Miniprotein binders against Ribose-phosphate pyrophosphokinase 1 (prs1). Designs and how they scored, part 14

Target 1, 284 residues: Ribose-phosphate pyrophosphokinase 1 (prs1), of Archaeoglobus fulgidus (o29666)
Amino acid sequence: MVILVGGTNGLMALKVAKISGLPLCYSHVDRYPDGEKYFRFASNIDGEDVVIFNSMHPNPDEIIFETLLIAETAYSNGARSVTCVFPYFAYARSLDTVKGEALPIKTVVKVLKAAGVKKIITVDFHLQENVFGVEHVDLTGMEKLAEYCLEEFSDSFTVLAPDEKAAFWAEKFAAKANCDVVALRKIRIDAENVIIDDLRTGVEGDVVIVDDIVSTGGTVCQAARIAKRAGARRVFVACTHAILARDAMMRILESGIEDIVSTDTILSPVSHVSVADVIASALS
Below, E stands for the ipSAE of ESMFold2; O stands for the ipSAE of OpenDDE; V2 stands for 0.75 times the mean of E and O plus 0.25 times the DockQ between their complexes.

## First folded at step 11 (miniprotein)

Design j3 (at its last look DockQ between E and O 0.92; V2 from the best seeds 0.00; counts 0 for: pae E 1.8 > 1.5, SAP 71.613 > 70)
Fold by ESMFold2, look of step 11:
Structure j3 (fold): chain B 284 residues (1-284), chain A 117 residues (1-117)
Amino acid sequence: as target 1 above (284 residues)
Amino acid sequence: SPEDKIEKLAEKIEELLQLIEKLIDAIEKLAEKGDPRELLKLIYELAEAIWRLFDELLKLGNPDIAEEVLQLAEAIMDLMELIYRLARQGSPEKLRDAIKRLAELIQTLADKLEQLS
């Protein structure tokens, strides 16, 4: 088994290789003057099980195509198998569609299978089920995030899930933190809009809002306002994947959120919690 | 060619160092406005540029560069965390010092890249 670096968040691949002791293989990745991707293996990978790392952010379409290119090239050069590690997997928003709406996860899965990907490893995959039709291992960063929050944010807090779906991750986090979980409920206003229902009970002390993904920050900001209104002293945010637009960070600061932390599945100024050891264990 | 790619990356590192110098020069003025938003926006832009640079460096397929990236990444991550918190606190003297240290780490990478070209 050899680990290929050179994709987006290639630092994750390096950390995992160091922790696991698995060897690296090398490649040249570049662009032609017209912007087309160039890829070539620089190492002999004949007969090897190749592990590709690619986090699907910030350019998921480009990163998906790059993954397909590498996987097919690996097989053309005699690879025995291709495993893909996607620390963040995009296009996993929902399995539910409205009329006329694309279901892009179906397209992505189809092309990954066509490229011969044998096994997929993700961290806190949003859909929470195997949609791939190949071996899928979904890992969690929630225990690592809980440890960080206990050490760096507060030694005592309540976990707040901003909606019912986030409760899945919030409960994993809270089990490690040995604390209570409260879940907020979304109320659908119409086909295109939802709001978060007010908290049914008060909350005291520090609160950590937990979700797998924070993108624009709107959901966590609304949850923070609800928590403050219910009596929270300080409100923090922990998430696995901090997509964060620059505007999101300003919105988060203005909402009264004390601090935010994420894992390194997407690198950012707040990605202080590494999941490299969790991934390395899955490759053992 | 590999030599052309290394030269382009060295140019990007130089551009980053120039942006860092401009940020250092502007810190006191930005802090005097009393709004950390512009400072945090610049810091986020810098962090994104650094991480993209690391991805590009790893795409060279050079083991010596990969080792240097791994050695520097933890220090840079710790320093970016500190820079982020100092910008929120409005501590311009300490922030300037931390950003200068970041520039030193980036310069180390530039020097390594020149040695290999």
Scores: ipSAE 0.630, ipTM 0.812, lowest interface PAE 1.8, mean pLDDT 85
Fold by OpenDDE base, look of step 11:
Structure j3 (fold): chain B 284 residues (1-284), chain A 117 residues (1-117)
Amino acid sequence: as target 1 above (284 residues)
Amino acid sequence: SPEDKIEKLAEKIEELLQLIEKLIDAIEKLAEKGDPRELLKLIYELAEAIWRLFDELLKLGNPDIAEEVLQLAEAIMDLMELIYRLARQGSPEKLRDAIKRLAELIQTLADKLEQLS
């Protein structure tokens, strides 16, 4: 087994290789003047199980194509199998569609399978199920996040799931932290308007809002406001994948959130927790 | 050519270092105004630029460069965390010092690239 360096989140690949002791496989990646991708393995991978690291941020379309290109090239050069590690997997927000609407996840998994990917590893995959039709291992950063929060944020807190879907993540987090979970309920009034039900019970002390992904920050900001109104002393946020843009981060801070932490699945200013050891353990 | 790529990356590092200098100047000006929000935006941009640089360096397929990146990455990440915290706290002098330290680490990468060219 060899770990490929050359995709996104290459630092993760390096860290995992170091921890696991697995050898590295290097690549030359470039672009032609017209924007076309160039890729070449820099080492012999004949007979090897190749592991591709590629978080699908910030350009998921490009990263998906790159992954397909690498996978097919690997087999063309004698690779025994290709495993893809997508610490962050994009296009997995929902399985629900309206008539005529695309479901990108179906397309993504179809092309990955067609390229010969045999195994997919993710960290806190949003859909919480195997949709790939191949071997899938979903790892979690929630335990590491919980440890960090206990050490750096507060020694005692209540975990708040900002919606019902987040309860799954919040429960994993809370189990490690040995604390209580409160889940907010999203009530859809209509197709456009979602109201979050207020906390019926007051919250005392510190609160950690837990979710797998923070993108625009809207959900966590709303949850923070609710928590504060319910009596929370300090409000923190912990998430696996911080997609948040600059403006999102500012919104979060302006909402009364004390601090936020994420993992290195996506590198951000708040990526203080590494899941490299978790991934390494899954590969070794 | 690989050599051409290294040169281009070296140029990007120089641009980054120049950006850091501009940031330091901005910190001094913003410290007078007392709004940390603008600082946080600048720090975010700096962080993203550094991460992009790392990815590009690793795409060269050079083991020596990769090793250097790995060795410096932890220190840089720790420092970025510090910079982020300092920016939020509104400590301009400490922030400036931290950014200067970051510049030194980035310069180490520049030096390494020069050795490989």
Scores: ipSAE 0.647, ipTM 0.841, lowest interface PAE 0.9, mean pLDDT 90
ESMFold2 (binder alone), look of step 11: mean pLDDT 76; pTM 0.727

Design j4 (from e6 with R19A E35L; at its last look DockQ between E and O 0.80; V2 from the best seeds 0.68)
Fold by OpenDDE base, look of step 11:
Structure j4 (fold): chain B 284 residues (1-284), chain A 110 residues (1-110)
Amino acid sequence: as target 1 above (284 residues)
Amino acid sequence: SPEDKIEELLQLIEKLIDAIEKLAEKGDPRELLKLIYELAEAIWRLFDELLKLGNPDIAEEVLQLAEAIMDLMEEIYRLARQGSPEKLRDKIKRLAELIQTLADKLEQLS
């Protein structure tokens, strides 16, 4: 087994290689002025199980194509198998569609399989199920996030799931932190209007809002406001994937959130927790 | 090119320093935070580009510097939130030094 340094998320690949002791293989990745992708293995991979690291941020379309290119090239150069590690996996926000609407995840998994990917590893995969039709291992950063919060934020807190879907992640986090979980409920009034049910009971002490992805910050900001109104002392946020869309951080700060932590699945100023060791353990 | 990206980073750092100086007078902390995020993203992109060169020596240098830069970025972020312009300035200067060190190493390896 060799770990490919190339594509996106190369730093994660290096960290995992260092921790696991697995050998590295290198590649040259470039673009022509017209936008065409160039890829070449710089190492011999004949007979090797190749592990590709690519986090699907910020350009998921490009990263997906790059992954396909690498996988197919790996086999052309004698690779025994290709495993893809997608710490952040895009296009996995929903399985629901309306008439005429695309379901990108279906296309993505189809082409990955067609390229010969044999195994997929993710971290806190949003859909919480294997949709790939190949071996899939979903790892979690929630335990590491919980440890960090206990050490750096507060020694005692209540976990708040900002919606029903987040409860899955919040429970994993809370199990490690040995604390209680409160979940907010989204009430859909109509097709366009969603309200969040207020906390029926007051919250005392510190609160950590937990979710897998923070993009615009809208959801966590709303949860924070609710928590504050319910009597929370300090409000923190922990998430695996901090996309932090434009102005998201400012929204978060303005909402009265004390601090936020994420993992290195997507590198950001708040990526204080590494999941490299978790990934390394899954490969060894 | 990586060299071009490094230059871009250094320019961003200069803009950030200017923003800090303005903040000390009557500036908007929001602008500062935006610049910090932009800088962080640019740094991460640089790392990716360097690793895509396929040079193991470069990869080693990136790995060594990445930790220091990440720690420093964390400190910069925290300081920016706390409104400590002087300390922030010092950290940004240190960041510039690290980026320059990386540039120098890359030149030696090229």
Scores: ipSAE 0.574, ipTM 0.819, lowest interface PAE 1.1, mean pLDDT 89
Fold by ESMFold2, look of step 11:
Structure j4 (fold): chain B 284 residues (1-284), chain A 110 residues (1-110)
Amino acid sequence: as target 1 above (284 residues)
Amino acid sequence: SPEDKIEELLQLIEKLIDAIEKLAEKGDPRELLKLIYELAEAIWRLFDELLKLGNPDIAEEVLQLAEAIMDLMEEIYRLARQGSPEKLRDKIKRLAELIQTLADKLEQLS
């Protein structure tokens, strides 16, 4: 088994190889002057099981196509299998669509399978289920995030899930932290408007809002306002994937959230928690 | 080309470090943190571009420096939030030294 270096978040691939002891292989990645992607292996991978690391951020379409090129090229050069590690997997927002709406996860799954991807490894995959039609291992960063929050944020806190779906991750986090979980409930006003229900029971002390993804920050900011109204002393955020789109970081800090931490599935100023060891264990 | 992108990112990083040093004492906290976010992104994009060159010696250098640089970025982010301008400036100077070390090594390996 060899780990390909040179995908997005290539530091993850390097860290995982160091921890696991798996050998590295190398590639040249570029673009032609007209913008077409270029790829070639710089290592002999004949007879090898190749592991591709690509976090699908910030350019998910480009990264997905690159993954297809790499997988096909690996097989053309004698690879026995291709495993893809997607620390962050994009296009997994929902399985529910309105009429006329694309369901991109269906497209992505179809092309990955067609390229011969044998196994997919993700971290805190948003859909919480295997949609791939191939072997799928979904890992979690929630225990690592909980350890960090206990050490760096507060030794005593309540976990707040900003919605019912986030409760899944919040419960994993809270089990490690040995603390209580409170889940906010979405109130769907219509197809385009959703608000988070107010807390009817007070919350005391420090609060950590837990979710898998923080993108624009609107959801965590709303949850923080609700928590403070309910009596919270300090509010923190922990998430697996910090996309932090637009001005999310400033919005979060201006909302009175004390601090935010994420894993290194997407590198950012707050990606203080590594999941490289969790991924390495899944490969070894 | 990857080499052109690497040079562009190194120039961007230098400009961001200079801007952060100038804002550290009296800057708007909003603007300071925005620059620090952009600096971190530029550095990590630089690492990805370096790894795409397919050079094991460059990959080894990236791995060697990455943990130290990430730890510094965490400290810089935290100090900027606390409003500790002297300590922030010291950490930014150390970061600039590590980036210069990387740039010098890249020239040597070329």
Scores: ipSAE 0.704, ipTM 0.857, lowest interface PAE 1.5, mean pLDDT 87
ESMFold2 (binder alone), look of step 11: mean pLDDT 81; pTM 0.806

Design j5 (from e6 with R19A E35L E75L K91A; at its last look DockQ between E and O 0.73; V2 from the best seeds 0.66)
Fold by OpenDDE base, look of step 11:
Structure j5 (fold): chain B 284 residues (1-284), chain A 110 residues (1-110)
Amino acid sequence: as target 1 above (284 residues)
Amino acid sequence: SPEDKIEELLQLIEKLIDAIEKLAEKGDPRELLKLIYELAEAIWRLFDELLKLGNPDIAEEVLQLAEAIMDLMELIYRLARQGSPEKLRDAIKRLAELIQTLADKLEQLS
């Protein structure tokens, strides 16, 4: 087994290689002026199980195509198998579609399989199920996040899931932290308007809002406001994948959130928790 | 190119220094935080570009420096939020030094 250095998410690959002791393989990735991608393995991978690391942020389309290119090239150069590690996996927001609407996840998994990917590893995969039709291991950053929060944020807190879907991850987080979970309920008023139900019971002390992905920050900001109104002393946010736009971070800070932590699945100023050891363990 | 990215980072650092000076006067950290985020993104892009070169020596240097840079970025982020301009300036200077170190190493390895 060799770990690919290059492409996207190369720092994660390096960290995992260091932790696991697995050998590295290197690649040269470039672009032509017209935007076409160039890829070449810079080391021998004949007979090897190749592990490709990819972050599907910020350009998921590009990264997916790159992954396909790498996978197929790996086999052309004698790889025994290709495993893809997608710490953050994009296009996994929903399986629900309306008439005429695309379901990108279906396309993504189809082409990955066609490229010969044999195994997929994710961290806190949003859909919470195997949709790939190949071996899939979903790891979690929630335990590591919980440890961090206990050490750096508060020694005692209530976990708040900002919606029903978030409860899944909030429970994992809370189990490690040995604390209680409160879940907010989203109430859909109409096709366009969703409100979050107020906490019926007051909350005392510190609160950690837990979700897998924080994108615009709207959901966590709303949850924070609800928590504060319910009596929370301090409100923190923990998430696996911080897809925070510049304006999102400011919104979060202005909402009364004390601090936010994420993992290195997506590198950001708040990526204080590494899941490299978790991934390394899964490859061993 | 990596060289272009480094230059970009240095420019962002200069902007940050200017923003810190302004912060001392106006007390609004929002602009500073935006710049910090931009800087972070640029750093990550640089790492990716360096690793895409396929050079194991470069990769090793990136790995060694990445931890320090990440720690420093965390510190910068915290200091920016706390409104400590002097400490923040020092941290940014340290970051500039790390980036320059990386630039120097790249020149040696290229």
Scores: ipSAE 0.541, ipTM 0.808, lowest interface PAE 1.2, mean pLDDT 89
Fold by ESMFold2, look of step 11:
Structure j5 (fold): chain B 284 residues (1-284), chain A 110 residues (1-110)
Amino acid sequence: as target 1 above (284 residues)
Amino acid sequence: SPEDKIEELLQLIEKLIDAIEKLAEKGDPRELLKLIYELAEAIWRLFDELLKLGNPDIAEEVLQLAEAIMDLMELIYRLARQGSPEKLRDAIKRLAELIQTLADKLEQLS
């Protein structure tokens, strides 16, 4: 079994190889002058089980195509199997569509299968279920995030899930932190508009808002305002995948949120919590 | 190519470091944090481009320096938020030294 360093978040692959003791497979990744992708293995992978590491942010379409190219090239060079580790897996927003709307997760799964991918490993996969039709192992960064928050943010806090879906991850986080979980509810105003309902009871002390993904920050900022109105002293944010689109980090910090932390599934100034050991354990 | 991208990223990182040093005392905190975010992205993209070269010696240098650089980036983030200009400048200078160390080793290994 060899670990192949993909084009995005290659540091994750290096960390996992060091922890697991699995050998690295080296490759040359480039582009031709016209923008077409170039790929070549720099190691002999004949007879090997190849594990491709790639994270789908900020360039999900490029990484998806790169992964297909690597998988096909691996088989052409004698690989026995291809597993993909996607620390962050894009296009997993929903399984439901309106007429005429694309369902990108279906397209992505189809092409990964067509390229011969046999197994997929993710961290805190947003859809919370196997949509791939091949073996899927979904790992979690929530325990590592909880450890960080206890050490670096506050030694005592309540966990706040900004919606019902986030409660899934918030409960994993809270089990490690040995603390209470409060989940907010979204109230549907009409077919297109939803707000987060106010808390019915007060909170005391520090609060950590927990979710798998923070993108523009709107949801966590609204949750923080609700928590503060309910009596929270300091509000922090912990998430697995910090996309932080459109100045979200500045918006979050200006909203009165004390700080934010994420894992290294997506690298950023706040991606201080590594999940490399969690992934390494799953490969050993 | 990765080699051309690496040079562009090193130059961008130098420019971002200079801009952060200039903005540290009198700049808008929002602009300062935006520059720090861009610096972090440039550094992590630099690591990705270095790893695309397929060179195990370069990969080892990336791994050896990554924790120190990651810790400095977190410190820079914290200091920018606290408005500590002299400490921020010191942390940025240390980061610039680590980036230069990496750049010198890349030249030696090429």
Scores: ipSAE 0.732, ipTM 0.865, lowest interface PAE 1.3, mean pLDDT 88
ESMFold2 (binder alone), look of step 11: mean pLDDT 82; pTM 0.817

Design j6 (from e6 with R19L E49A; at its last look DockQ between E and O 0.70; V2 from the best seeds 0.00; counts 0 for: other shape alone 3.319 > 2.5)
Fold by ESMFold2, look of step 11:
Structure j6 (fold): chain B 284 residues (1-284), chain A 110 residues (1-110)
Amino acid sequence: as target 1 above (284 residues)
Amino acid sequence: SPEDKIEELLQLIEKLIDLIEKLAEKGDPRELLKEIYELAEAIWRLFDALLKLGNPDIAEEVLQLAEAIMDLMEEIYRLARQGSPEKLRDKIKRLAELIQTLADKLEQLS
């Protein structure tokens, strides 16, 4: 088994190789003048099981195509198998669609299978279900996030899930932190308006809001306001995948959230928690 | 070319470091934080570009420096939020030194 450094998430590949002791292989990646991708292996990978690392952010379509290109090139050069590690897997918003709406996760899986990808590894995959026709291992960053929050945010807190779906990840986090979980509920007022229901009882002390993904920050800001009204002292946020735009960070800090942390599945100024060791363990 | 992109990113990082030093002393705290975010993204793009060259010696340099640089970016972010301009400037100077060390080693390995 060799780890390819030349995929889009090459730093994660290097970290995982260092931790696991697995050998590296290298590649040249560039673009032609018209914007087409160029790819070439710079190592002999004949007979090897190749591992590719790609987080599907910020350009998921481009990164998906890159993965197909690398996988096919690996087989053309004698690779025995291709495994893809997608620390963040895009297009996993929902399995439920309305009439006429695309279901892009099915398209993405189909083209990955057609390129010969044999195994997919993810971290905190949003759908929480087996949707792949190939071997799939979903890992979690929640224990690492919990350790960070206990060490750096507060030694005592309540975990708040901003909705019922987030409770899945919040429970994983809370099991490590040995603390209580409270889940908020969303109430639909009309077709265009949704609010998060208030807590039935007050809270005391510090609160950590936990979810797998934080995108625009609106949901965590709303949850933070509810927690503050219920008596919370300080409110923090922990998530696996911080998609955040620069303006989302300011929105979060303006809401009275004390701090936010994420894993390094997506690199950002807040991606302080590495999941490289979790991934390395899954490859051994 | 990949080498041209790396040079452009190094120039961008240098400009962002200079801007952030000025903002740390006399700037709008919101603008300071936005520029720190842009700096972090530029550094990530630099590492990505370097690792796509296919050079094992360059990959080893990236691995050796990445933890220290990412730790400094974390501290810079926190100090910017606290409004501690003297400590912030000290960490920015250290980051600039690490980036220059990387740039010098890339020139030697080229």
Scores: ipSAE 0.705, ipTM 0.859, lowest interface PAE 1.4, mean pLDDT 87
Fold by OpenDDE base, look of step 11:
Structure j6 (fold): chain B 284 residues (1-284), chain A 110 residues (1-110)
Amino acid sequence: as target 1 above (284 residues)
Amino acid sequence: SPEDKIEELLQLIEKLIDLIEKLAEKGDPRELLKEIYELAEAIWRLFDALLKLGNPDIAEEVLQLAEAIMDLMEEIYRLARQGSPEKLRDKIKRLAELIQTLADKLEQLS
């Protein structure tokens, strides 16, 4: 087994290689002015199980194509198998569609399989199920996030799931932190209007809002406001994947959130928790 | 050629350093937060690009510097939130120095 340096998550690849002791293989990757991708293995990979690291941010379309290109090239150069590690996996927000609407996840998994990918590893995959039709291992950063929060934020807190879907992640987090979970409920009034049910009971002390992905920050900000109104002392946020879309951080700060932490699945100024060791353990 | 690519990256680093230095002069922490995130993204993209050169020596250097820069970015983020402009300026300057160190190493490898 060799770990490829040349994907979009190269730092993760290097960290995992260091921890696991797995050898590295290198590649040359470039883009021509006209937008064409160039890729070449710089190492011999004949007979090797090749592991590719690609987090699907910020350009998921490009990253997906690059992954396909690398995978197919690996086999052309004698690779025994290709494993893809997608710490962040895009296009996995929903399985629901309306008439005429695309379901990108279906296309993505189809082409990955067609390229010969044999195994997929993710971290806190949003859909919480194997949709790939190949071996899939979903790891979690929630335990590491919980440890960090206990050490750096507060020694005692209540976990708040900002919606019903987040409860899955919040429970994993809370189990490690040995604390209680409160979940907010989204109530759909009509097709266009969604309200969040207020906390019926007051919250005392510190609160950590937990979700797998923070993009615009809208959801966590709303949860924070609710928590504050319910009597929370300090409000923190922990998430696996901090996309932090435009002006998200400012929005978060203005909502009264004390601090936010994420993992290195997507590198950002708040990526204080590494999941490299978790991934390394899954490969060894 | 690999040499051409290295030169291109060196030019990008220079631009990045210039940007960092300009940020150090503006001194408004709130405005700085947005810029800090943009800066971080640019730095990470640079690291990715460097690792895609396929040079083991470069990769090792990138890993070492990346760890240092990540720690520093955390400090910068915290300071920006606290509204300490002077301390923030010093850290931003240090960031520029680390990025320059990377440039120096790349030049040695070219």
Scores: ipSAE 0.650, ipTM 0.847, lowest interface PAE 0.9, mean pLDDT 89
ESMFold2 (binder alone), look of step 11: mean pLDDT 70; pTM 0.623

